VH-VL binders against Probable pyridoxal 5'-phosphate synthase subunit pdx2 (pdx2). Designs and how they scored, part 38

Target 1, 248 residues: Probable pyridoxal 5'-phosphate synthase subunit pdx2 (pdx2), of Dictyostelium discoideum (Social amoeba) (q54j48)
Amino acid sequence: MEELIEENNIKIGVLALQGGFKEHVEMVKSIKHCFSECENKYKYSIIVQEVKSVSDIKKLNPHGIILPGGESTSMAIIASSNNDGENIFTFLKEYIKQGNFIWGTCAGSIMLSNNVDGQKVGGQSLIGGLDVLISRNYFGRQIDSFETKINLNLKFSKNNNNSILLENFEAIFIRAPAILDVIDKENVEIIGEYIVTKKDGTKEKVITAVKQNNIIASVFHPELTNDNRFHQYFVQLVLNNHLIKIKI
Key: E = the ipSAE of ESMFold2; O = the ipSAE of OpenDDE; V2 = 0.75 times the mean of E and O plus 0.25 times the DockQ between their complexes.

## First folded at step 22 (VH-VL; framework fv_refanezumab)

Design v5 (from v1 with heavy chain D100G; at its last look DockQ between E and O 0.67; V2 from the best seeds 0.77)
Fold by OpenDDE, look of step 22:
Structure v5 (fold): chain C 248 residues (1-248), chain A 121 residues (1-121), chain B 112 residues (1-112)
Amino acid sequence: as target 1 above (248 residues)
Amino acid sequence: QVQLVQSGSELKKPGASVKVSCKASGYTFTSYWMNWVRQAPGQGLEWMGWIRTETGNPYYADDFKGRFVFSLDTSVSTAYLQISSLKAEDTAVYYCARRGTWDYSGYLDYWGQGTLVTVSS
Amino acid sequence: DIVMTQSPDSLAVSLGERATINCKSSKSVLYSSNNKNYLAWYQQKPGQPPKLLIYYASTLESGVPDRFSGSGSGTDFTLTISSLQAEDVAVYYCQQYYSWYTFGQGTKLEIK
């Protein structure tokens, strides 16, 4: 049993073109252990680094990438893709297809979505891969930014047998998008929901976070809180996948 | 009571355009999405797409991209379907149908009476 | 696209007897996140629009007679009319809304 204990390095890249990338890095650095540390017999270290280009990503060769939020982030990525020899969107698409983990926050979640409400007919997502319908700046119509507590059902597998419920998680929404629907439900798991009360008193339920295999998306900003559990969740997923890959 | 009332039957020549209206009443128009469904004579039901009434953003099924346009006039709680460059195969009854925004439900709970569009030379 | 296949295409049933219509999806429409089947049944009478009867495979829409019921899960679903009435003559459609929208081809129900 002791022979199964192996030290591994988990490498996380944070796209650092614009937005709250510093906060994400700090959150990842603050992680001391993962949710499943009592069950797994592996000692691991976490390496987190800012990445600004395809070259940076290749050099780091991360097991997971975080896409920070902010509308300006999307614009920065687009601008960067035009200046670099390699298109970062193309790279990330392939990165995802290879089974590496990616987590999009706010604007990052929009970039990962296959269907964006208001998108031009025939338009294509910047990165894609997530089979949801997401609305840009959904909450901006009523409120620019707000904080609330939501419940998160963190799912580690497709089976509901391995999940952790986080109750009353502090969620910060900044001109936040919202996932309106899961288009293809086969592989998409709902992690969080929120009930919106409209001005007229009607209620609408939106999705705040989802997992589709190696893709995670959240419309809120956990990096702006003092709660690193969502980051722990992401790192745990990356770790689990890494362990599987090395056939340990 | 919830009602969807559509405009009357249309007879058009090939190449012409038609605009069908669907007026909603009895509920908050912008709190429900509006769908369009086509039914050719003697055939089944075919989903065309939807429009988010809150934003006016449409989504079109693959077979209905190009010549079909969904639009709104929220001031009168009305959704519109415009078909351009009409073809004989566009002959059908077109329905507007409401879907809610709760629980990610997609079932269509209320339907207009339908509008027959006939395209013939 | 998920293909919906109904059986039979047409059915004749005597008044007061049970009518059964089947619907099969090419892919499961059971969503694991909420354990709901994204399947609806509609009734369409001649010259009228479709009317929602059942949603989430087994939930009866308000105002629909309780002689109508839906059952099934995953890929196989059934609409049952326990005691056929004259006003039940119609074409019935199943619909999945698990991934976008697709309808079955319809089942014509007549009185024998």
Scores: ipSAE 0.849, ipTM 0.926, lowest interface PAE 0.6, mean pLDDT 91
Fold by ESMFold2, look of step 22:
Structure v5 (fold): chain C 248 residues (1-248), chain A 121 residues (1-121), chain B 112 residues (1-112)
Amino acid sequence: as target 1 above (248 residues)
Amino acid sequence: QVQLVQSGSELKKPGASVKVSCKASGYTFTSYWMNWVRQAPGQGLEWMGWIRTETGNPYYADDFKGRFVFSLDTSVSTAYLQISSLKAEDTAVYYCARRGTWDYSGYLDYWGQGTLVTVSS
Amino acid sequence: DIVMTQSPDSLAVSLGERATINCKSSKSVLYSSNNKNYLAWYQQKPGQPPKLLIYYASTLESGVPDRFSGSGSGTDFTLTISSLQAEDVAVYYCQQYYSWYTFGQGTKLEIK
């Protein structure tokens, strides 16, 4: 005998302007179950669609949006050139302010950051909202791409009483940025870190993934692996938020 | 044996410009961020901002956006502070201070001797 | 902005006696992600630049005499000199590095 099951529809948009959006769609489609917190009580369906305009986003009305990695300058240009009469980045600023979930990977994490190291006045358009300092192409100065195993401390609530440690997660870095500092330590939780040893032997700790309430950022590419657990994490956060909203 | 040696004191008239230097020795210059801190006569310490020595990218505290410019010459391990359109209120000792490494937020572990800039008349 | 307030503004203490300087932040400087207090103490002797004494609220910088100690957490911090020496005449500053940098106004310590 099965436990009580409630139907829930979880709608995920993947911003398909440029970059790795197809890989994200396939990873979300591969999710069969959520993390343990909901595994025994809730049955849900995941609806994932590419979104290319404000009109697409409004039609889907997603509970969460993924901003893929890719070329951030190209994405900003396409976002400002959209034909639906509204800049996509301006719309996403409001989407975030309304408490909807968003996750940026690599270039997506740069677009979400409030402080981009070396950002010039009149430079590339950004979404903002994430109060960190991020450095473009931090890892790419030495090598185009690399893989390494990192630990991820997945956070589900503000008090951090509910977290899951993913040990030895395969992290793929492709001309990746790094988060150099957290400006709003009250609201930004660290999910992943990496220690860089410089040629002179000095060490620098950088941050590879964070959560600020409804904003998730990672500098690595989980969509290019066979491990969908970070996508499961994002969907679980979206599901938890949806469940809170329907109780009102 | 970390040392930060700053240029000598300056006496300037209002409207002039000044450039303060901070020469580092005893460590790899590009491995540590450099900060600038102001201390007006008889007053406390005021953080002005930092510059990433690896990239030359500056960050300015709100009160120091505009007339204050941070720069580097990494070939001689030197950081610079340039102040344009000097005002009497810019009279202060200006310190360079190194950010310690390891943590993603750092304290200021070594300081230069300070450069007095006096703006008068 | 995080405001750092020190007390007292000035303090006179006899040689060999204990000196205590307080620092209060307008907002907690304890980072829950790593459980560290992002608080430092500096000493500025007359005519000299500031010198780092303590970081993470209670960790002594290398070469600092063990008569200096730091304590406190969250919003309330204390610098203690257990047995005052003549060379300790200085202005003492606390500083948060939780969100960029803010210094306290300073506490002038004199020998009486």
Scores: ipSAE 0.764, ipTM 0.885, lowest interface PAE 0.9, mean pLDDT 88
ESMFold2 (binder alone), look of step 22: mean pLDDT 92; pTM 0.942

## First folded at step 24 (VH-VL; framework fv_refanezumab)

Design w1 (from v4 with heavy chain T101N; at its last look DockQ between E and O 0.75; V2 from the best seeds 0.77)
Fold by OpenDDE, look of step 24:
Structure w1 (fold): chain C 248 residues (1-248), chain A 121 residues (1-121), chain B 112 residues (1-112)
Amino acid sequence: as target 1 above (248 residues)
Amino acid sequence: QVQLVQSGSELKKPGASVKVSCKASGYTFTSYWMNWVRQAPGQGLEWMGWIRTETGNPYYADDFKGRFVFSLDTSVSTAYLQISSLKAEDTAVYYCARRPNWDYSGYLDYWGQGTLVTVSS
Amino acid sequence: DIVMTQSPDSLAVSLGERATINCKSSKSVLYSSNNKNYLAWYQQKPGQPPKLLIYYASTLESGVPDRFSGSGSGTDFTLTISSLQAEDVAVYYCQQYYSWYTFGQGTKLEIK
């Protein structure tokens, strides 16, 4: 029997400037179980809150942050950064460096990437931290928006011994980017991939989700489905990290 | 059959510029990345960078940032390497090489015949 | 940067005999996500461009004779020619594409 530790709540912030932040919040709220139920003695309460500013984030002091998708989200973040006393990008960079967890979906994944295809040579990433090459609107150039089933290998540690395979996970791609390459294969783990058949019949395998330590990225929108397992995965990572920190 | 045909040898003075071409055939040009590799006389191979043929986005190795420019003319399935402010040290054979897109791999499966660029005063 | 070191720098092998070239990476090029070694072997004959022989350490490129084989994992790799032919005289390079691209210094293979 898992003991509920209310005093040690897991707090998740969802950046709510633009995009599907409501759906992410709802997904997190819907989480009832953790993947590692057999290993954890304690059940944590999950607190999820929308955050719109650095001040909000500081107030919540979340253990993890979700960056919602949509190009509009990126623009909104840029706009907000220009008006706020404290730059949210700068804050998030530090947030990541501190070992806090962050998950970017779609546009969020682009913002977390160190290398963005289509960006000016030498251009700086908005947030960065993820050592991948990501292509903006990759699927927009090929298939546009679509839904398909993909397999996800959820990795909880660098050791392949602790992974969960999700087969036939519903993945929604909306003019989605694609991760074309992993630059730092030592630290970046592939969670999902997809085989694209181009018009000429050539096949290309792209990466749809990755984990680099405390950074998670997915180019698809799990928040737009009724499957909260990816959100569970993120929360579980956050929880595991928190438990390590408190030496439980 | 896949072929990469490069432009002919070049002799240039220091300070000049050169533009090497690599024409692809036998496959869909924009479906594969194009890489450039340098080989100085009697030396090994040096990866210079790549250009995504689909987007035209170049990536340069650290040692090849600045004077080296990758470009494309997709209408003729051709990749270009331009070197400006040539130095004697730039004397080398330059190769274009195709990178398959399968499995996000980085091996180079087809190579041009190479273009010798000689920089001499 | 991952440094690739080949050994030997040069070797001479008799026709019909086995040739072995080693390549060592300064860092493992085995990717845990797919358990693949991001290593390729190339053959460069005099006056010609490099030719891909093997990729992912042991996969033979189409059209390459089966006397060529690659083995190894992690940091240590080997290219083997089971029976050396006259046309195999060349410089051979290993290449990692685990993190960007780097080549070994090359191994010159000659007929003894």
Scores: ipSAE 0.858, ipTM 0.926, lowest interface PAE 0.5, mean pLDDT 91
Fold by ESMFold2, look of step 24:
Formats: structure tokens, C-alpha cells, sequence
Structure w1 (fold): chain C 248 residues (1-248), chain A 121 residues (1-121), chain B 112 residues (1-112)
């Protein structure tokens, strides 16, 4: 029976142009278990590497990519000036269209968004694909950073009411953006939200994490905590997609 | 006591510009987004876009990118719609309408009285 | 783009009778994340701006008479006036706010 167990390599790239990419690598390395009971039948090895160029990405051939937080303008400039003869953001647009998984955190979520509040014509280059409206520095208007406990409703399939609730997840916000509006409600699932009470008592509900098919975005920094469950979630999504492709 | 009071009607020639104002009262201006909606004579309602009153950042519906500019003066709780290079087909009543940002989108809960802009040669 | 189609285009109803206006969306406006229909109804009386009547398909806006009600889900919605009054003569618009904003073409309600 043990002879029928297959080992699979799940390859995760972390875009290492600028920002908190090392913390993401360490979080992926810390994963000992995935959510799925199907793992009992299959043994998986998680390989995580920093990627800095289209050549690096092609060599690794990752099943999923993490876009860390940092300065999104700086990352866009570095991505467009690479020496591979191919723009990293242009490559990532195609990577997403091919159904490969991508997760943007903080600045990474901004780069994935189709609609950025206040974006100027000819402004910062974006990868796109995520059909939401995101506001840069939304929480920074109140305070530079804060931590709070939130609930995360992890979604695994669009056409399935299957979800896992992570209660009291410690979310770290550092001059964080917020998703203000969902443009494609048919395909965008809400993972996390936060209610802001303004000085006049008016409440505003903002979105802190979403999933649109193979695109995951979060505005907080799970990589700066001791809780790797959001990284486990991303890896599980990548694993599930891989298993479908190899017809297991 | 929420009120949106718009500026009076305008008669303009093609090629001119117009600026419509929408003064808000009875609530905190920066807590709600402001929308603009057009209604040509005898026609239905057409959403033009919004302006986020907290930031002054506009969003324009596709047909209103270019000649239409939304702006604010938060010191007097007023939103503005400016239309440049006026055309005859810009003849319409222009409404401002308030939007709460709740539950991943918002309906238009209060409307101004409308401003008729007539463009005639 | 989500197209909102109202029926009928115009409707004549006797005072005190029930009026029914239908609105069909080209795609569902029910958001599975919160199980809400992103559908609003507005009344526009002659010479006046639109007035919000109903949001989330069936929630009555404060100050709206309870003879107005909304029903339906997904793609098919109905505005009902249980006992028509003279002041209800107006054009009625449905609107989706599920993905940006689109209004129906309007339904003119007249006294028969």
C-alpha cells in the first residue's frame, strides 16, 4: 500500500524584487501540514525559492507565486528594467491567464488589482487580473500600523460552499490598502473583512482578503506573524490545482 | 435632514464649458461617496461615475472618460461636475447622488434636485 | 455590463388597484458571499429627482409607504404597489449595483 504512495513537488516562487520576500520564504518553509485529508494518500514536498527574473521563474516552473508587500512603485520600475528581455509583470499577466496561482500581499494586492483608486494615466504599471477597487494607504490615514484579530473565511472552490473559518487570526496592517468595492462579484469571494467606525458613527465595511479563482489577495501581512495558516491555505490551493492537472 | 442642493440651470453653446455644483448638508460629507447621474430629455437614467469624497479620487464610467471632470471642495461640503467642449448631446439634467460604502457596493440613497444643462447653437 | 430590462414600458392602473413592475437582469445580482441581491428601485415623479424606494431587492427605505414592496432574487425582480394612489404616478427604475451601476429603461406608471 505504501508502494502506491506518490511523492509530488509543489513549487512556490516568491518574487524577490523588493520588500518582505524573505519572510514569505520562511513561512512557506515552516509548513508541516496542509488542510486536505487527501494528503494522507499522497506525499508532498514543498519547494520554495526566491525568483528575481523571468529566467528564474521559468527555471523553477512554479505552481504558484507569492508577490510580497513593499513599495509597489519601486517593484514596478525594477520589473520593467530587468535584463531578461522580458518584463516580469507582462510575464505574470500571462502566468495568471494560464491558470497558475498567484497571491499578492499588501503592495502585491495593489499590483494585482484592475482598479486602483486614484491611479493616474501613465502611472505605476500593474499586473492586473483581480477585478476589485483597491485604495492605497487606506488604513494609513488613521495610524501607520496596527494589529487586530480578524476572522478569515477560507474559500477553496467557487462553485462549492466549502470553506474553513479561521477565527481570531492576528492580522498586521502596515500602511495597508483596503479593497473598497468588488467589481466582479460572480468570481470574487470574500475571505476577510473589517468594519471601520468613523468619527461621526458611520460604518464602512472594507475587504482585507479575497480570492478570484487563481488570484489571492490580502492587505495584511501574515508573513510577519507566527501563524502560517494563510500560507498553508495558499499552498493547499496550489496543491489542489496541481492534483487536478495530473488527473489524480 | 440630508440635503443635496445643486446649482441652477445653464444654457450654453457648443464648445463651451459648464460647472455644476452639489452642496451637501445634514451629514458628514467625507463619509459618503458622491455619484453623478445624467438624464437626457425624455430618457432614462445613466450613471456617469463617482468621486470618493474622502480622497477626491474620481471614477468615470467608460462613456464619460475625457470631457467630464469630478471635483470637490470639502471646506464647503460641495461636489462639482465640469463638462468641457459641450456638445448638443450633453443636453440633460445632471443629478448628484449620495452613496454609502457598505457591503461591497452601495445604492444611491439621497439625490440632488438636478441641474438642467441645455446646449443649443 | 449587466443589462437591466423592465417590463412593461408603461402601465395604466386604476386607483386603489395593485400595480406590478418587473425587472430582469442579464446576469444574477445575488452575491453568494452575503446572500444579498444588489438591486434597488427608484421612483421619479414628474419634474422631480429619483427617490430611493427599495434596496437589496426587498428592504424598504425609511419613510417609504408600506404599500410599496419588492421581491425576487437572482435575475427576476418585482416592484409591487398594493393600492395605487394618485401620488404614485411616476417613472420607476430598477438598478443593479452588483458590478458598477446600470439602470433599467424605466416603467411609466399612469392612472387608467
Amino acid sequence: as target 1 above (248 residues)
Amino acid sequence: QVQLVQSGSELKKPGASVKVSCKASGYTFTSYWMNWVRQAPGQGLEWMGWIRTETGNPYYADDFKGRFVFSLDTSVSTAYLQISSLKAEDTAVYYCARRPNWDYSGYLDYWGQGTLVTVSS
Amino acid sequence: DIVMTQSPDSLAVSLGERATINCKSSKSVLYSSNNKNYLAWYQQKPGQPPKLLIYYASTLESGVPDRFSGSGSGTDFTLTISSLQAEDVAVYYCQQYYSWYTFGQGTKLEIK
Scores: ipSAE 0.708, ipTM 0.861, lowest interface PAE 1.0, mean pLDDT 88
ESMFold2 (binder alone), look of step 24: mean pLDDT 93; pTM 0.941

Design w2 (from v4 with light chain S99K; at its last read DockQ between E and O 0.77; V2 from the best seeds 0.82)
Fold by OpenDDE, last read:
Structure w2 (fold): chain C 248 residues (1-248), chain A 121 residues (1-121), chain B 112 residues (1-112)
Amino acid sequence: as target 1 above (248 residues)
Amino acid sequence: QVQLVQSGSELKKPGASVKVSCKASGYTFTSYWMNWVRQAPGQGLEWMGWIRTETGNPYYADDFKGRFVFSLDTSVSTAYLQISSLKAEDTAVYYCARRPTWDYSGYLDYWGQGTLVTVSS
Amino acid sequence: DIVMTQSPDSLAVSLGERATINCKSSKSVLYSSNNKNYLAWYQQKPGQPPKLLIYYASTLESGVPDRFSGSGSGTDFTLTISSLQAEDVAVYYCQQYYKWYTFGQGTKLEIK
């Protein structure tokens, strides 16, 4: 777009059952009006709010939702899914189907996956949507928790022409899962990857973040750093989608 | 050297069960995925699914859900295929095949010699 | 499901001549994230298991003679044997691993 877009309000919900939801809220609040002042011509204001129930989500009517990570988060989601008249997972499934954006971190990424390795048959309920194979606590088998720098290829559209490469992004892994495979590569885009050296000296490349249409997943915790660029990426995606909907 | 050695040929009656073994050697068993591929007589190759050797989680192709069970004995680096309620149409050579884990690929680099399972009345 | 179709079903080629086998996928198997074609070629000799020849459409597996080569992108792929040898008599299969795994129906290669 050659001209600056008028300012729009973007509402982001952060599921605040358990985990690092406060950090996500703070990261979103820290976002400037443009992801990239040189490349993006969108002006927007951000409203971010914690949501704990379906009623909260409906009241806020967010354009995007963040699912925080952590084992405790997963347990809380499952436990709270039946607390309201409407199941949270059921609601989120529909929320995704409506084309709204959702971003899961760590445990949140597991919840959004269609195939979960390391899960017992009949195990935890999933939201689903991502055509990937994700392994629970993958790094727990190798490295329990660690920090490293990874490159992230942020794609704003299916066209490769609108992407930003973030080099040396600080990524924090906490007993993190890993995406081992993209099952259907038609709609799933890889944002980040990491090479693991196993004990036997063999190397395995795992995926750390993906985007499938309006679903984003990352196995690391960007909210625990001082780098809000991944949050900016998410908000920008939400903004772009919103602008399309309002025909701007 | 990498080797996959499968159990011998089987002759079974309809309704019976069979368990095929695939013993791996020459590499770290849990560092690679194990796949199963079926080949009916005179026919092509059909992917059945894989098992994660690190976790033991099986994944079945749609046509192989129900009567087919993948399992492991990691202590002896062995993968198993069990077929229950055998039918004549199950007559085929069954292969185990290793999948590398580099770059989330899906090609199969080493294969067992195959196990012929014949189902006949 | 992605359907893999090979052509021809069978061919006979003289020793020392070039053999060409085609494989077509019903959908593109080129992954935009890494620009790789998720296609492999296998050789199966009579009474033997399949042997991996080529992966990612054009990468030759270790130990495979350099007379074998793979080309193509998207939906159309080709396996080429530059100079056919007697030991090359086999059935050849293409495989996609872009969305789960599916194989072509196979191409029987014989000596003319």
Scores: ipSAE 0.901, ipTM 0.953, lowest interface PAE 0.5, mean pLDDT 92
Fold by ESMFold2, last read:
Structure w2 (fold): chain C 248 residues (1-248), chain A 121 residues (1-121), chain B 112 residues (1-112)
Amino acid sequence: as target 1 above (248 residues)
Amino acid sequence: QVQLVQSGSELKKPGASVKVSCKASGYTFTSYWMNWVRQAPGQGLEWMGWIRTETGNPYYADDFKGRFVFSLDTSVSTAYLQISSLKAEDTAVYYCARRPTWDYSGYLDYWGQGTLVTVSS
Amino acid sequence: DIVMTQSPDSLAVSLGERATINCKSSKSVLYSSNNKNYLAWYQQKPGQPPKLLIYYASTLESGVPDRFSGSGSGTDFTLTISSLQAEDVAVYYCQQYYKWYTFGQGTKLEIK
């Protein structure tokens, strides 16, 4: 039975340094369905586990990792602790380069970004890899939190094929960042947008979720809703990637 | 009407500094990004970078990291370009140009009249 | 990183005739996520700042005469003036805003 578990399990790590990691774990556990792309004879079980160190990540050997929201400075400090001589963020840079899947929410999306508006040399440690320009506290400058219905165009391939539109998805924004621009438009696909009407009536369009190959980012908190479809999306991407690898 | 009014021409010696101003009117200054563009005499246009007027956070094109500093005074709706350690090759017209925000990537919809900076011995 | 190359460097066109200016980018400026070409055209008359004519390759800016039009996609773009007027004598620049900003070298348009 042990050989069966090793071959059939989709393993998801949730980085449990700070923030909403428990909510993410519960959302992954609640997944009862796949999107149509996972309808194969080979049924896979989903294993989700909190990971707190490089050692935890190596023991789990996950196919995908979720970076929860939280206080990004605190998460960077905790990540820099000496975990057998390696910073967790440094390890995650290599994890991403190896083609493993990662999804950052809120503060997690900031950590994945290559360009953070106002980032200073010697400032907060980042993972990087996502070629966007992100504004750290975009929505929190006027209102700390709000909820709204948005459309999400879930992308499963780079060339804009094989997508699913989620209409009226409840998006929860808590002192949230916003993606102001996409730097690498060749590789970054837009999943979600939002139009802010400023006090003077000026409209500003920002990006709320993106996919760059194996990197997914959202500025809102799907883990705080009763709708697990974004978590289903991430798990489906991880599963699809695993299925490609075993077909070698 | 939207207007970007820049400070007058400057004549400087090598090694000096200059500060060009760009005063905005007819719109909410902090709602639109500001860009700086250089045009050497008889030459084309060269993008120098932008500054987010809401936050004061700048971004510099690679060739403009170091001696070029963007800044703001939002109380008077004004953007500034400061050039230190002036060189003869800094002789150019310097434009401020506004970027709209109704899309996440934007063209430059309004331009200042330009400020000629001349650097000579 | 994206190089914009215009052709010709200069041209002379008879009053009332069609003028065509080409712009080629070293990389595609079509964003597949929204199917938009991030390409703009500017007019610069002598002693004046640039003025926006066209954005998204083919969308005419408000107040620009309808004799101006833009076409093309991906890497190859054209600016067309259907019936040249005296006030159209200028240098024309294409510009990508796909990744920050790069301008073409300019095309000087004169009356033959």
Scores: ipSAE 0.767, ipTM 0.886, lowest interface PAE 0.9, mean pLDDT 88
ESMFold2, look of step 24: ipSAE 0.754; ipTM 0.877
ESMFold2 (binder alone), look of step 24: mean pLDDT 93; pTM 0.942
OpenDDE, look of step 24: ipSAE 0.890; ipTM 0.948
ESMFold2, look of step 25: ipSAE 0.707; ipTM 0.846
ESMFold2 (binder alone), look of step 25: mean pLDDT 93; pTM 0.948
OpenDDE, look of step 25: ipSAE 0.882; ipTM 0.941
ESMFold2, fold request of step 26: ipSAE 0.763, 0.722, 0.753; ipTM 0.884, 0.860, 0.878
ESMFold2 (binder alone), fold request of step 26: mean pLDDT 93, 95, 95; pTM 0.942, 0.961, 0.963
OpenDDE, fold request of step 26: ipSAE 0.900, 0.897, 0.899; ipTM 0.951, 0.952, 0.951
ESMFold2, last read: ipSAE 0.731, 0.748; ipTM 0.860, 0.875
ESMFold2 (binder alone), last read: mean pLDDT 95, 93, 93; pTM 0.962, 0.945, 0.943
OpenDDE, last read: ipSAE 0.896, 0.899; ipTM 0.951, 0.951

